# VH-VL binders against Protein RcaC (rcaC): the designs that were tried, part 43

Target 1, 117 residues: Protein RcaC (rcaC), of Microchaete diplosiphon (Fremyella diplosiphon) (q01473r527to643)
Amino acid sequence: KVMILDDDQDWLRTLPTLLKPWGFKVTTLADPQQFWTVLQAVTPDALVLDVNMPQINGFELCQLLRSDPHWQRLPVLFLSVLTDPTTQNQAFAVGGDDYLCKPVKGVELANRILRRL
Short names: E, the ipSAE of ESMFold2; O, the ipSAE of OpenDDE; V2, 0.75 times the mean of E and O plus 0.25 times the DockQ between their complexes.

## First folded at step 19 (VH-VL; framework fv_ifabotuzumab)

Design z6 (from y5 with heavy chain N54Y; at its last look DockQ between E and O 0.81; V2 from the best seeds 0.00; counts 0 for: pae E 7.7 > 2, grease 19.4 > 18.9)
Fold by ESMFold2, look of step 19:
Structure z6 (fold): chain C 117 residues (1-117), chain A 120 residues (1-120), chain B 107 residues (1-107)
Amino acid sequence: as target 1 above (117 residues)
Amino acid sequence: QVQLVQSGAEVKKPGASVKVSCKASGYTFTGYYMNWVRQAPGQGLEWMGDINPYYGGTNYEEKFEGRVTMTRDTSISTAYMELSRLRSDDTAVYYCAREGYWTPDAFDIWGQGTTVTVSS
Amino acid sequence: DIQMTQSPSFLSASVGDRVTITCRASQGIRNYLAWYQQKPEKAPKRLIYAASSLQSGVPSRFSGSGSGTEFTLTISSLQPEDFATYYCLQYYSYPYTFGQGTKLEIK
């Protein structure tokens, strides 16, 4: 199971289509305010997380996950249009397991997710 | 017209490094992954790795990890493959080949190949 | 790693023959399989992608079939220009891997 949180509707439409050929069960979420409710309901094996969202930063969510004994081991992969090294370094500093830049080909995205499972 | 034009043949001694260039024309360079494939004399094709030219991220085949570096210069639409600590069994023709981001098309356009000979 | 095994490794045939080359993957690769033709001293040329999609400009006598682990390239009526080495490529999972090749020679 893979859960994707991204407020950009174009990416939420695209990412499940990219992953479908590899047999992932994908749950998408646009609204960060529902994050904890959906996380508990889905219990995903990996989380794909956008960095920039309204009201909450993806790095902040990752920090909260790492501080929670029940979720601190959840693999977190960031997927973002931001390419600067400072953003990438911050992703690992907050406990992210991987950082990918858009655009990305389906085989690379799928293999990166699988390596975190 | 879509083309990949590679640098010329190289002769190297064991222990040296070689850097092969692959210049793209006729398409948006950052819109396609670039792959590197080699072929030793009389042998089959061997994938070495790829690079996303948009941001420079790479994936290398394990046997080349630590010896290969793939880079690009987007201002001149050119990809590079550098192989260090050359051995005689690195003698091969080295190809660049492009691959799309969003399509299941594999490698559609190849460079002409660059012969690298490693001998004492 | 996914191993790709081609069969046969060598094939001797006459102009006009129907030729079949097979490629077996060590695990499922869905339809992420391409076929390449390579002539001596030349770069490979893509014939088929996505297991069965014919590359624009490739003669219709070439066809591909298969999904999962078993794939076939067929040349329905062999022509003089078809004598070459043929490779399959899986591009489903890193590292990408080629079959060992099938050399198609003149009988």
Scores: ipSAE 0.018, ipTM 0.685, lowest interface PAE 7.7, mean pLDDT 87
Fold by OpenDDE, look of step 19:
Structure z6 (fold): chain C 117 residues (1-117), chain A 120 residues (1-120), chain B 107 residues (1-107)
Amino acid sequence: as target 1 above (117 residues)
Amino acid sequence: QVQLVQSGAEVKKPGASVKVSCKASGYTFTGYYMNWVRQAPGQGLEWMGDINPYYGGTNYEEKFEGRVTMTRDTSISTAYMELSRLRSDDTAVYYCAREGYWTPDAFDIWGQGTTVTVSS
Amino acid sequence: DIQMTQSPSFLSASVGDRVTITCRASQGIRNYLAWYQQKPEKAPKRLIYAASSLQSGVPSRFSGSGSGTEFTLTISSLQPEDFATYYCLQYYSYPYTFGQGTKLEIK
């Protein structure tokens, strides 16, 4: 089970289809305000997290996850349009397990997720 | 016309490094992954790895990890493959080949190949 | 890694013959299989992708079939220009892997 949080509806429509060939059960979420509710309901094996979102960004959410004893070890993969090294370094600094850039090839995203499971 | 044009033949000594270039034209360079495939004389095709030109992220065949470096210069739509610590069995024709993001239909366009000869 | 096994490695045939080349994957790759044709001192040319999709400009005598672990490239009626080496490629998972190739020669 993979949960994807992204405020971009186009990506939320694309990513499940992109990951389908590899057998992932994908749950998508656009609203960061519902993150914890959906997270607890879905109990994903991995989280694909956008960085730039309204009100709360992906890095902040990742930090919250890492501070939560229950979700501390949840694999978190950032998927962002940002390509600068500073952002990438920040992703790992906040506890992200991986960082990928949009757009991304399905096999690569799948491979990165599987490596963390 | 969509095409990939690679750099010229190389002759190297064992232990040296070689850097092959692949210039893309006729399409958006960052719109496709770039793969590298080599072929030793009289042998089959061997995938070496790929690079996401947007991000610069790479995926290498484990066999080449630590020796291969794939990079790109988006300003000139050029991908590079550098192989270090060359040995005789690295003698091969090296190809670049593009692969789409969303339509995973493998390599549709290939470079003409670059012959790399490693000999003492 | 996913191993791709082609058969046969060598094939002798005549013009007009029906030719079949098989590629077996060590594990399921769905339809993420491509076929390439390579002539001496030339880059490979994609013939088939997604196991059965014919590359634009490729003659209809070429066809691909299969899914999962067994795949087949068929040339319904061999033409003189078809004598070459053929490779299958799985691109379902990293690392991508090629079959060892099938050299199609004139009988």
Scores: ipSAE 0.840, ipTM 0.941, lowest interface PAE 0.6, mean pLDDT 96
ESMFold2 (binder alone), look of step 19: mean pLDDT 94; pTM 0.957

Design z7 (from y5 with light chain A50K Q55E; at its last look DockQ between E and O 0.88; V2 from the best seeds 0.00; counts 0 for: pae E 4.1 > 2)
Fold by ESMFold2, look of step 19:
Structure z7 (fold): chain C 117 residues (1-117), chain A 120 residues (1-120), chain B 107 residues (1-107)
Amino acid sequence: as target 1 above (117 residues)
Amino acid sequence: QVQLVQSGAEVKKPGASVKVSCKASGYTFTGYYMNWVRQAPGQGLEWMGDINPNYGGTNYEEKFEGRVTMTRDTSISTAYMELSRLRSDDTAVYYCAREGYWTPDAFDIWGQGTTVTVSS
Amino acid sequence: DIQMTQSPSFLSASVGDRVTITCRASQGIRNYLAWYQQKPEKAPKRLIYKASSLESGVPSRFSGSGSGTEFTLTISSLQPEDFATYYCLQYYSYPYTFGQGTKLEIK
């Protein structure tokens, strides 16, 4: 199971089709306000997070996950339009397991998710 | 016209390094991954790795980890492959080849190849 | 890593013959298989992608089939310009891997 949180509807439509050839069961979410409810309902094996979202920054969510004993080992991959090294370094500093930039080919995204499972 | 033009042939001694360039034209450089493939004389094709030119992220074949560095300069639409600590079995033709993001089409456009000869 | 095994490694045939080259993957790759033609001192040229999709401008005598672990490239009526080495490539998982090649010589 893979859960994807991204407020960009075009990416939310695209990412499941990118991952489908590798057999992932994908749950998408656009609204970070529903994050915890959907997370608990789905219990995903890995999480793909956008960094730049309204209301809640993806780094903040990752920090909260790492402080929660139930979720602290959930693999978190960031997928972002931000390409600068400072943002990439911050992703790992908050406990992210990987950082990729949009756009990304399906084989790379799938491979990165599989390596974290 | 979509094309990839590579730098010229190189002759190197064992222990040296080589940096091959691949200049793209006729398309949006950051819209495609760049792959590097080599072919030793009389041998088959060997994938070395790729780079996402938009941010510089790379994936390398394990045997080249620690010796290969793939980079790019988006301002001149050019990808680079540098191979260090060269040995005689690195003698090959090195190709760049582009690959799309969204469709599973493999490599559609190749550079002309760069011959690298490693001998003492 | 996924290993790709081509058969035969060498093939000699006459103009007009039907030629079949096979490629086997060590594990399933769905249809993420491409076929390349390489002539001496030239870069490879894509013939087929997605196992069976013919590249634009490639003659219709070339066709591909297969999925999963077994794939074939067929040339229905061999022409003199088809003298070349043929490679399959899997692009389903990293690292990408080529078959060892099939050298096709015209008798």
Scores: ipSAE 0.314, ipTM 0.810, lowest interface PAE 4.1, mean pLDDT 90
Fold by OpenDDE, look of step 19:
Structure z7 (fold): chain C 117 residues (1-117), chain A 120 residues (1-120), chain B 107 residues (1-107)
Amino acid sequence: as target 1 above (117 residues)
Amino acid sequence: QVQLVQSGAEVKKPGASVKVSCKASGYTFTGYYMNWVRQAPGQGLEWMGDINPNYGGTNYEEKFEGRVTMTRDTSISTAYMELSRLRSDDTAVYYCAREGYWTPDAFDIWGQGTTVTVSS
Amino acid sequence: DIQMTQSPSFLSASVGDRVTITCRASQGIRNYLAWYQQKPEKAPKRLIYKASSLESGVPSRFSGSGSGTEFTLTISSLQPEDFATYYCLQYYSYPYTFGQGTKLEIK
């Protein structure tokens, strides 16, 4: 089970299809305000997290996850349009397990997720 | 015209490093992954790895882990493959080949190949 | 890793012949299979992708079929320019892997 949080509806429509060939069961969420509710309901094996979102960005959310004893070890993969090294480094600094850039090839995203499971 | 143009032939000693370049033109460089494939003399094709030019993320064949480094310079639409600690069995023609993001189309455009010879 | 077993390794045929090359994957790769043609001192050329999609500009005598673990490349009527080495490639999972190749020679 993979949960994807992204405020971009186009990506939320695309990513499940992108990951389908590799057998992932994907749950998508657009609203960061519902993150914890959905997270607890779905209990994903991995989280694909956008960086730029309204009100709370992905890095902040990742930090919250890492501070939570229950979700501290949840694999978090960032998927962002930001390509600069500083942002990439920040992703790992906040506890992200991986950083990928949009657009992404399905086999790569799948492979990166599987490596963390 | 879409094309990939690779750097010229290299002759190296064992233990040395080689860096092959692959310049893309005729298309958006960051719109495709760049793969590297080599072929030893008289042998088959061997996938080495790929790079996402957008952020520089790489995927390497385990066989080459620790010896291969794939990079890119988006400002000049050029991908690089560096292979270190060369040995004689690294003698091969090295190809770059582009691959799209979305469709399962594999490699559609190839560079002309770069001959790397490793010998004492 | 997914192993691609290509057969035969060598094939002798005559112009006009129908030839078939097979690739077997060690595990399911859906339709993530491509066929390449390579002539001496040249880079490979994509013939088929997605197991059965014909590359633009490739003659219709070339066709690909199969899914899962068994795949075939067929040349319905061999032409002189078809004598070359052919490779299958799986790109379903990392690492990508090629078949060992089939050298198609003139009988």
Scores: ipSAE 0.842, ipTM 0.942, lowest interface PAE 0.6, mean pLDDT 96
ESMFold2 (binder alone), look of step 19: mean pLDDT 93; pTM 0.956

Design z8 (from y5 with light chain N31D; at its last read DockQ between E and O 0.92; V2 from the best seeds 0.00; counts 0 for: pae E 2.6 > 2)
Fold by OpenDDE, fold request of step 21:
Structure z8 (fold): chain C 117 residues (1-117), chain A 120 residues (1-120), chain B 107 residues (1-107)
Amino acid sequence: as target 1 above (117 residues)
Amino acid sequence: QVQLVQSGAEVKKPGASVKVSCKASGYTFTGYYMNWVRQAPGQGLEWMGDINPNYGGTNYEEKFEGRVTMTRDTSISTAYMELSRLRSDDTAVYYCAREGYWTPDAFDIWGQGTTVTVSS
Amino acid sequence: DIQMTQSPSFLSASVGDRVTITCRASQGIRDYLAWYQQKPEKAPKRLIYAASSLQSGVPSRFSGSGSGTEFTLTISSLQPEDFATYYCLQYYSYPYTFGQGTKLEIK
């Protein structure tokens, strides 16, 4: 089970299809305000996070996960349009397990997720 | 015309490093992953890894981890593969090959290959 | 890693023959399989991708079939220019892996 949080509806439509060949059960979420509710309901094995989202960005959300005893070990993979090294380093600094850029090759995203499971 | 042009043949001593370049033209460099594949004399093809030119993310074959470094310079649409601590069994023709993002179509365009010879 | 077992390793045939090369994957790879042709001292050339999609510009005598773990490359009527080495490639999972190759020689 993989949960994807991204405020971009186009990516939320694309990513489940992209990951389908690898048998993932994908749950998509566009609203970060519903993150914890959906997270607790779905209990995913991995989380794919966008970085730039309204109200709360992916890095902040990752830090919250890492501070939560129940979710601190949840694999978190960032998927972002940001390509600069500073942002990439920040992703790992906040506790992200991986960082990928949009657009992404399906096999890469799938492989990176599977490595963390 | 879409093409990948690689750097020239290299002759190296064991323990040295080699850096092969692959210049892309005729298409948007960042629109495709760049893969590296090598072929020892008289042997089959061996995948080494790939790089996403957008941000430099790489995926290496474990066999080469710690010795291979794949990079890119987007300003000149060029990918690089550096292999360090060379040994005789690294003697091979090294190819770059592009791969698209969306369609599972593997490598459609290849460089002409770069011969790397490692000998004492 | 996914192992690709290609067969046969060597094949002798005549012009006009129907030839088949097979690749077996150690686990399911859906249709993430490509076939390449390589001639001496040349880079490989893609013939088939997505298991059965013919590369633009490749003669229709080449065809690919299969899904999951068993795949086949078929040349319906062998032409003189088809004598070469052929490789299958799985790109379903990292690391990408090739079959060991099939050298198609003239009988």
Scores: ipSAE 0.924, ipTM 0.961, lowest interface PAE 0.5, mean pLDDT 96
Fold by ESMFold2, look of step 19:
Structure z8 (fold): chain C 117 residues (1-117), chain A 120 residues (1-120), chain B 107 residues (1-107)
Amino acid sequence: as target 1 above (117 residues)
Amino acid sequence: QVQLVQSGAEVKKPGASVKVSCKASGYTFTGYYMNWVRQAPGQGLEWMGDINPNYGGTNYEEKFEGRVTMTRDTSISTAYMELSRLRSDDTAVYYCAREGYWTPDAFDIWGQGTTVTVSS
Amino acid sequence: DIQMTQSPSFLSASVGDRVTITCRASQGIRDYLAWYQQKPEKAPKRLIYAASSLQSGVPSRFSGSGSGTEFTLTISSLQPEDFATYYCLQYYSYPYTFGQGTKLEIK
């Protein structure tokens, strides 16, 4: 049970297909303003989160998750086009569990998610 | 056209390190994973790990964790594998091999191999 | 880890023979299996990927079949250039693992 938040339509189409061979149930979301509503409805086992989104930074969402007793242990894996070490360091500083860059092969993404479940 | 060319043979003492290079040409270097595979004399193939050269993320086989470091330099389309604290049973041919990210293709292009000999 | 067991480890055959090599996975790997041919002092060459897809440029006498845990590589009419060592590879889960190899020799 994986929830993916990313404003890029190509990646929202690609990621469920990429993960299907490993049997994940994937919920996708393009609009970060619906994040909390969908999170509570889905109650995922892991979250795959983009960094840069309109109006809402993925790092800010992760910080909010970590301050909430209900969600503070939810695995958060960042998946981003940003390759710089500064962004990676920020991801871990806000409490992210992993950081991967696009493009990513399905076996790697699946393995990283499974390690956290 | 698509090619992986590895650095030359190395002879090392136990306890030393070796760094093997793998230079790619004929394709977009950052669009494919690079895998490292070794083969001891008369033995089969053993996967060591991979790197996404786009950002440098790695996955290592547990046996090599702590001793292997895989890196790359995207400006020269080159991947590296460094193995430290060498032992005599690290004597092997080391291969780099390219892997796509999307389709279940496995390794389509291999380097020619680099022989590393570890002896006292 | 997924263990890959090849059978046989060693095979003697004549030119023109039909040869099959079997690879068994310790757990299901769907069709995430590749077959490699390796000649002495050379890097492996991919013959088959996705269990049954023939690499472009590989002769049609090579074929792959199977899914899940049981896979076969078939050479329909063995040629002199086919004497080599053959490996299967699973790439369904980390760590990637090879079978131990099948050495195919002339006799």
Scores: ipSAE 0.528, ipTM 0.866, lowest interface PAE 2.5, mean pLDDT 91
ESMFold2 (binder alone), look of step 19: mean pLDDT 93; pTM 0.954
OpenDDE, look of step 19: ipSAE 0.873; ipTM 0.947
ESMFold2, fold request of step 21: ipSAE 0.519, 0.422, 0.487; ipTM 0.865, 0.832, 0.857
ESMFold2 (binder alone), fold request of step 21: mean pLDDT 93, 93, 93; pTM 0.957, 0.954, 0.957
OpenDDE, fold request of step 21: ipSAE 0.924, 0.922; ipTM 0.961, 0.961
ESMFold2, last read: ipSAE 0.464, 0.325, 0.495; ipTM 0.852, 0.813, 0.859
ESMFold2 (binder alone), last read: mean pLDDT 93, 94, 94; pTM 0.957, 0.958, 0.957
OpenDDE, last read: ipSAE 0.922, 0.920, 0.924; ipTM 0.961, 0.960, 0.961

## First folded at step 20 (VH-VL; framework fv_ifabotuzumab)

Design f1 (from z8 with light chain A50D; at its last look DockQ between E and O 0.96; V2 from the best seeds 0.00; counts 0 for: pae E 3.0 > 2)
Fold by OpenDDE, look of step 20:
Structure f1 (fold): chain C 117 residues (1-117), chain A 120 residues (1-120), chain B 107 residues (1-107)
Amino acid sequence: as target 1 above (117 residues)
Amino acid sequence: QVQLVQSGAEVKKPGASVKVSCKASGYTFTGYYMNWVRQAPGQGLEWMGDINPNYGGTNYEEKFEGRVTMTRDTSISTAYMELSRLRSDDTAVYYCAREGYWTPDAFDIWGQGTTVTVSS
Amino acid sequence: DIQMTQSPSFLSASVGDRVTITCRASQGIRDYLAWYQQKPEKAPKRLIYDASSLQSGVPSRFSGSGSGTEFTLTISSLQPEDFATYYCLQYYSYPYTFGQGTKLEIK
């Protein structure tokens, strides 16, 4: 089970299709304010986070996950349009397990997720 | 016309490094992954890895991990493959080949190849 | 890693012959399979992708079929320019892997 949080509806439509060939069951969420509710309901094996989102960004959510005893070990992969090294370093600094940039091949995303499971 | 043009032949000694370039033209460089494939004399094709030119993310064949470095310069639409600690069995023709993001249909365009010879 | 077993390694045929090359994957790769033709001292040329999609500009005598673990490349009527080495490629999983190749020679 993979949960994807991204405020871009186009990506939320695309990513489940991209990951389907590798047997992932994907749950998508566009609203970061519903993150914890959906997270607790779905209990994913891995989380794919966008960075730039309204109200709360992916880095902040990752930090919250890492401070939570129940979710501190959840694999977190960032998927963002941001390509600069500083942002990439920040992703790892906040506890992200991986960082990928949009657009991305399905095989690469799948491979990166599988590495963390 | 879409094409990939690679750098010229290289002759290296064991232990040295080689850096092969692949210049893309006729299409948006960052719109495709760049793959590297090599072929030893009289042998088959061997995938080495790929790079996402958009941000430089790489995926390497484990065999080459720690010895291969794939980079790119988007300003000149050029991908690079550097192989270090060369040995005789690295003698091969090295190819770059593009691969799309959305339609994973493997490699549709190839460079002409770069011959790398490693000998003492 | 996914191993691609290509057969035969060598094939002798005559112009006009129907030729079939097979590629078997060690595990399911869906339709993430491509076929390449390579002539001496030239880069490989894509013939088929997604198991059965014919590359634009490639003669219709070439066709690909299969899904999962078994795939075939067929040349319905061999032409003089078809004598070359052929490779299958799986791109379902990293690392990408090629078959050993099939050298198609004139009988």
Scores: ipSAE 0.838, ipTM 0.939, lowest interface PAE 0.6, mean pLDDT 96
Fold by ESMFold2, look of step 20:
Structure f1 (fold): chain C 117 residues (1-117), chain A 120 residues (1-120), chain B 107 residues (1-107)
Amino acid sequence: as target 1 above (117 residues)
Amino acid sequence: QVQLVQSGAEVKKPGASVKVSCKASGYTFTGYYMNWVRQAPGQGLEWMGDINPNYGGTNYEEKFEGRVTMTRDTSISTAYMELSRLRSDDTAVYYCAREGYWTPDAFDIWGQGTTVTVSS
Amino acid sequence: DIQMTQSPSFLSASVGDRVTITCRASQGIRDYLAWYQQKPEKAPKRLIYDASSLQSGVPSRFSGSGSGTEFTLTISSLQPEDFATYYCLQYYSYPYTFGQGTKLEIK
């Protein structure tokens, strides 16, 4: 199971299709305010997070996950349009497991998720 | 007119490094992955790795990890492959090849190849 | 790693023959299979992608079929310019892997 949180509807529509050839069960979420409810319902094996979202950024969510005993080991991969090294370093500093930039080919995203499972 | 033009042939001693360039023209360089493939004399094709030129992220075939570095300079639409600690079995023709990111359909455009000879 | 095994490794045929080259994957790769033609001292050229989609500008005598683990490149009527080495490539899983090649020569 993979859960994807991204406020961009084009990416939320596209990412399940991109990952389908590798057999992932994908749950998408656009609204970060529903994050904890959906996380608890889905119980994913990995989480793909966008960085910039309204109200709550992905780095803040990752920090909260790392402080929660139930979720502290959940693999978190960031998928972002931001290409600068400073943002990449920040992703790992908050406990992210990987950082990729959009656009990304399906085989690369699938491989990165599988390596974390 | 889409093309990939690679740097010229190289002769190296064992233990040296080689850096092969691949200059893209006729398309948006950051819109495609760049792959590197080599072929030893009389042998088949061997995938070495790829780079997403938009941010520089790479994936290397495990056998080359620690010896290969793939980079790019987006300002001149050029990808690079550097192979270090060369040995005689690294003698090969090295190709760059582009690959689409959205619907990858393998490599449609290849460079002309760069012959690297490693001999003592 | 997914291993790609081509058969035959070497094939001798006459102009006009129907030629079949097979590529077998060690595990399922769906339709993520391409076929390349390579002539001596030249870069490979893509013939087929997605197992069966013909590259624009490639003659219709070339066709690809298969999915999953077994794939076939067919040349319906061999021409003199078709004598070359043929490779399959899987691009379903890292690392990408080529078959060992099939050298097609004049009988």
Scores: ipSAE 0.445, ipTM 0.847, lowest interface PAE 3.0, mean pLDDT 90
ESMFold2 (binder alone), look of step 20: mean pLDDT 93; pTM 0.953

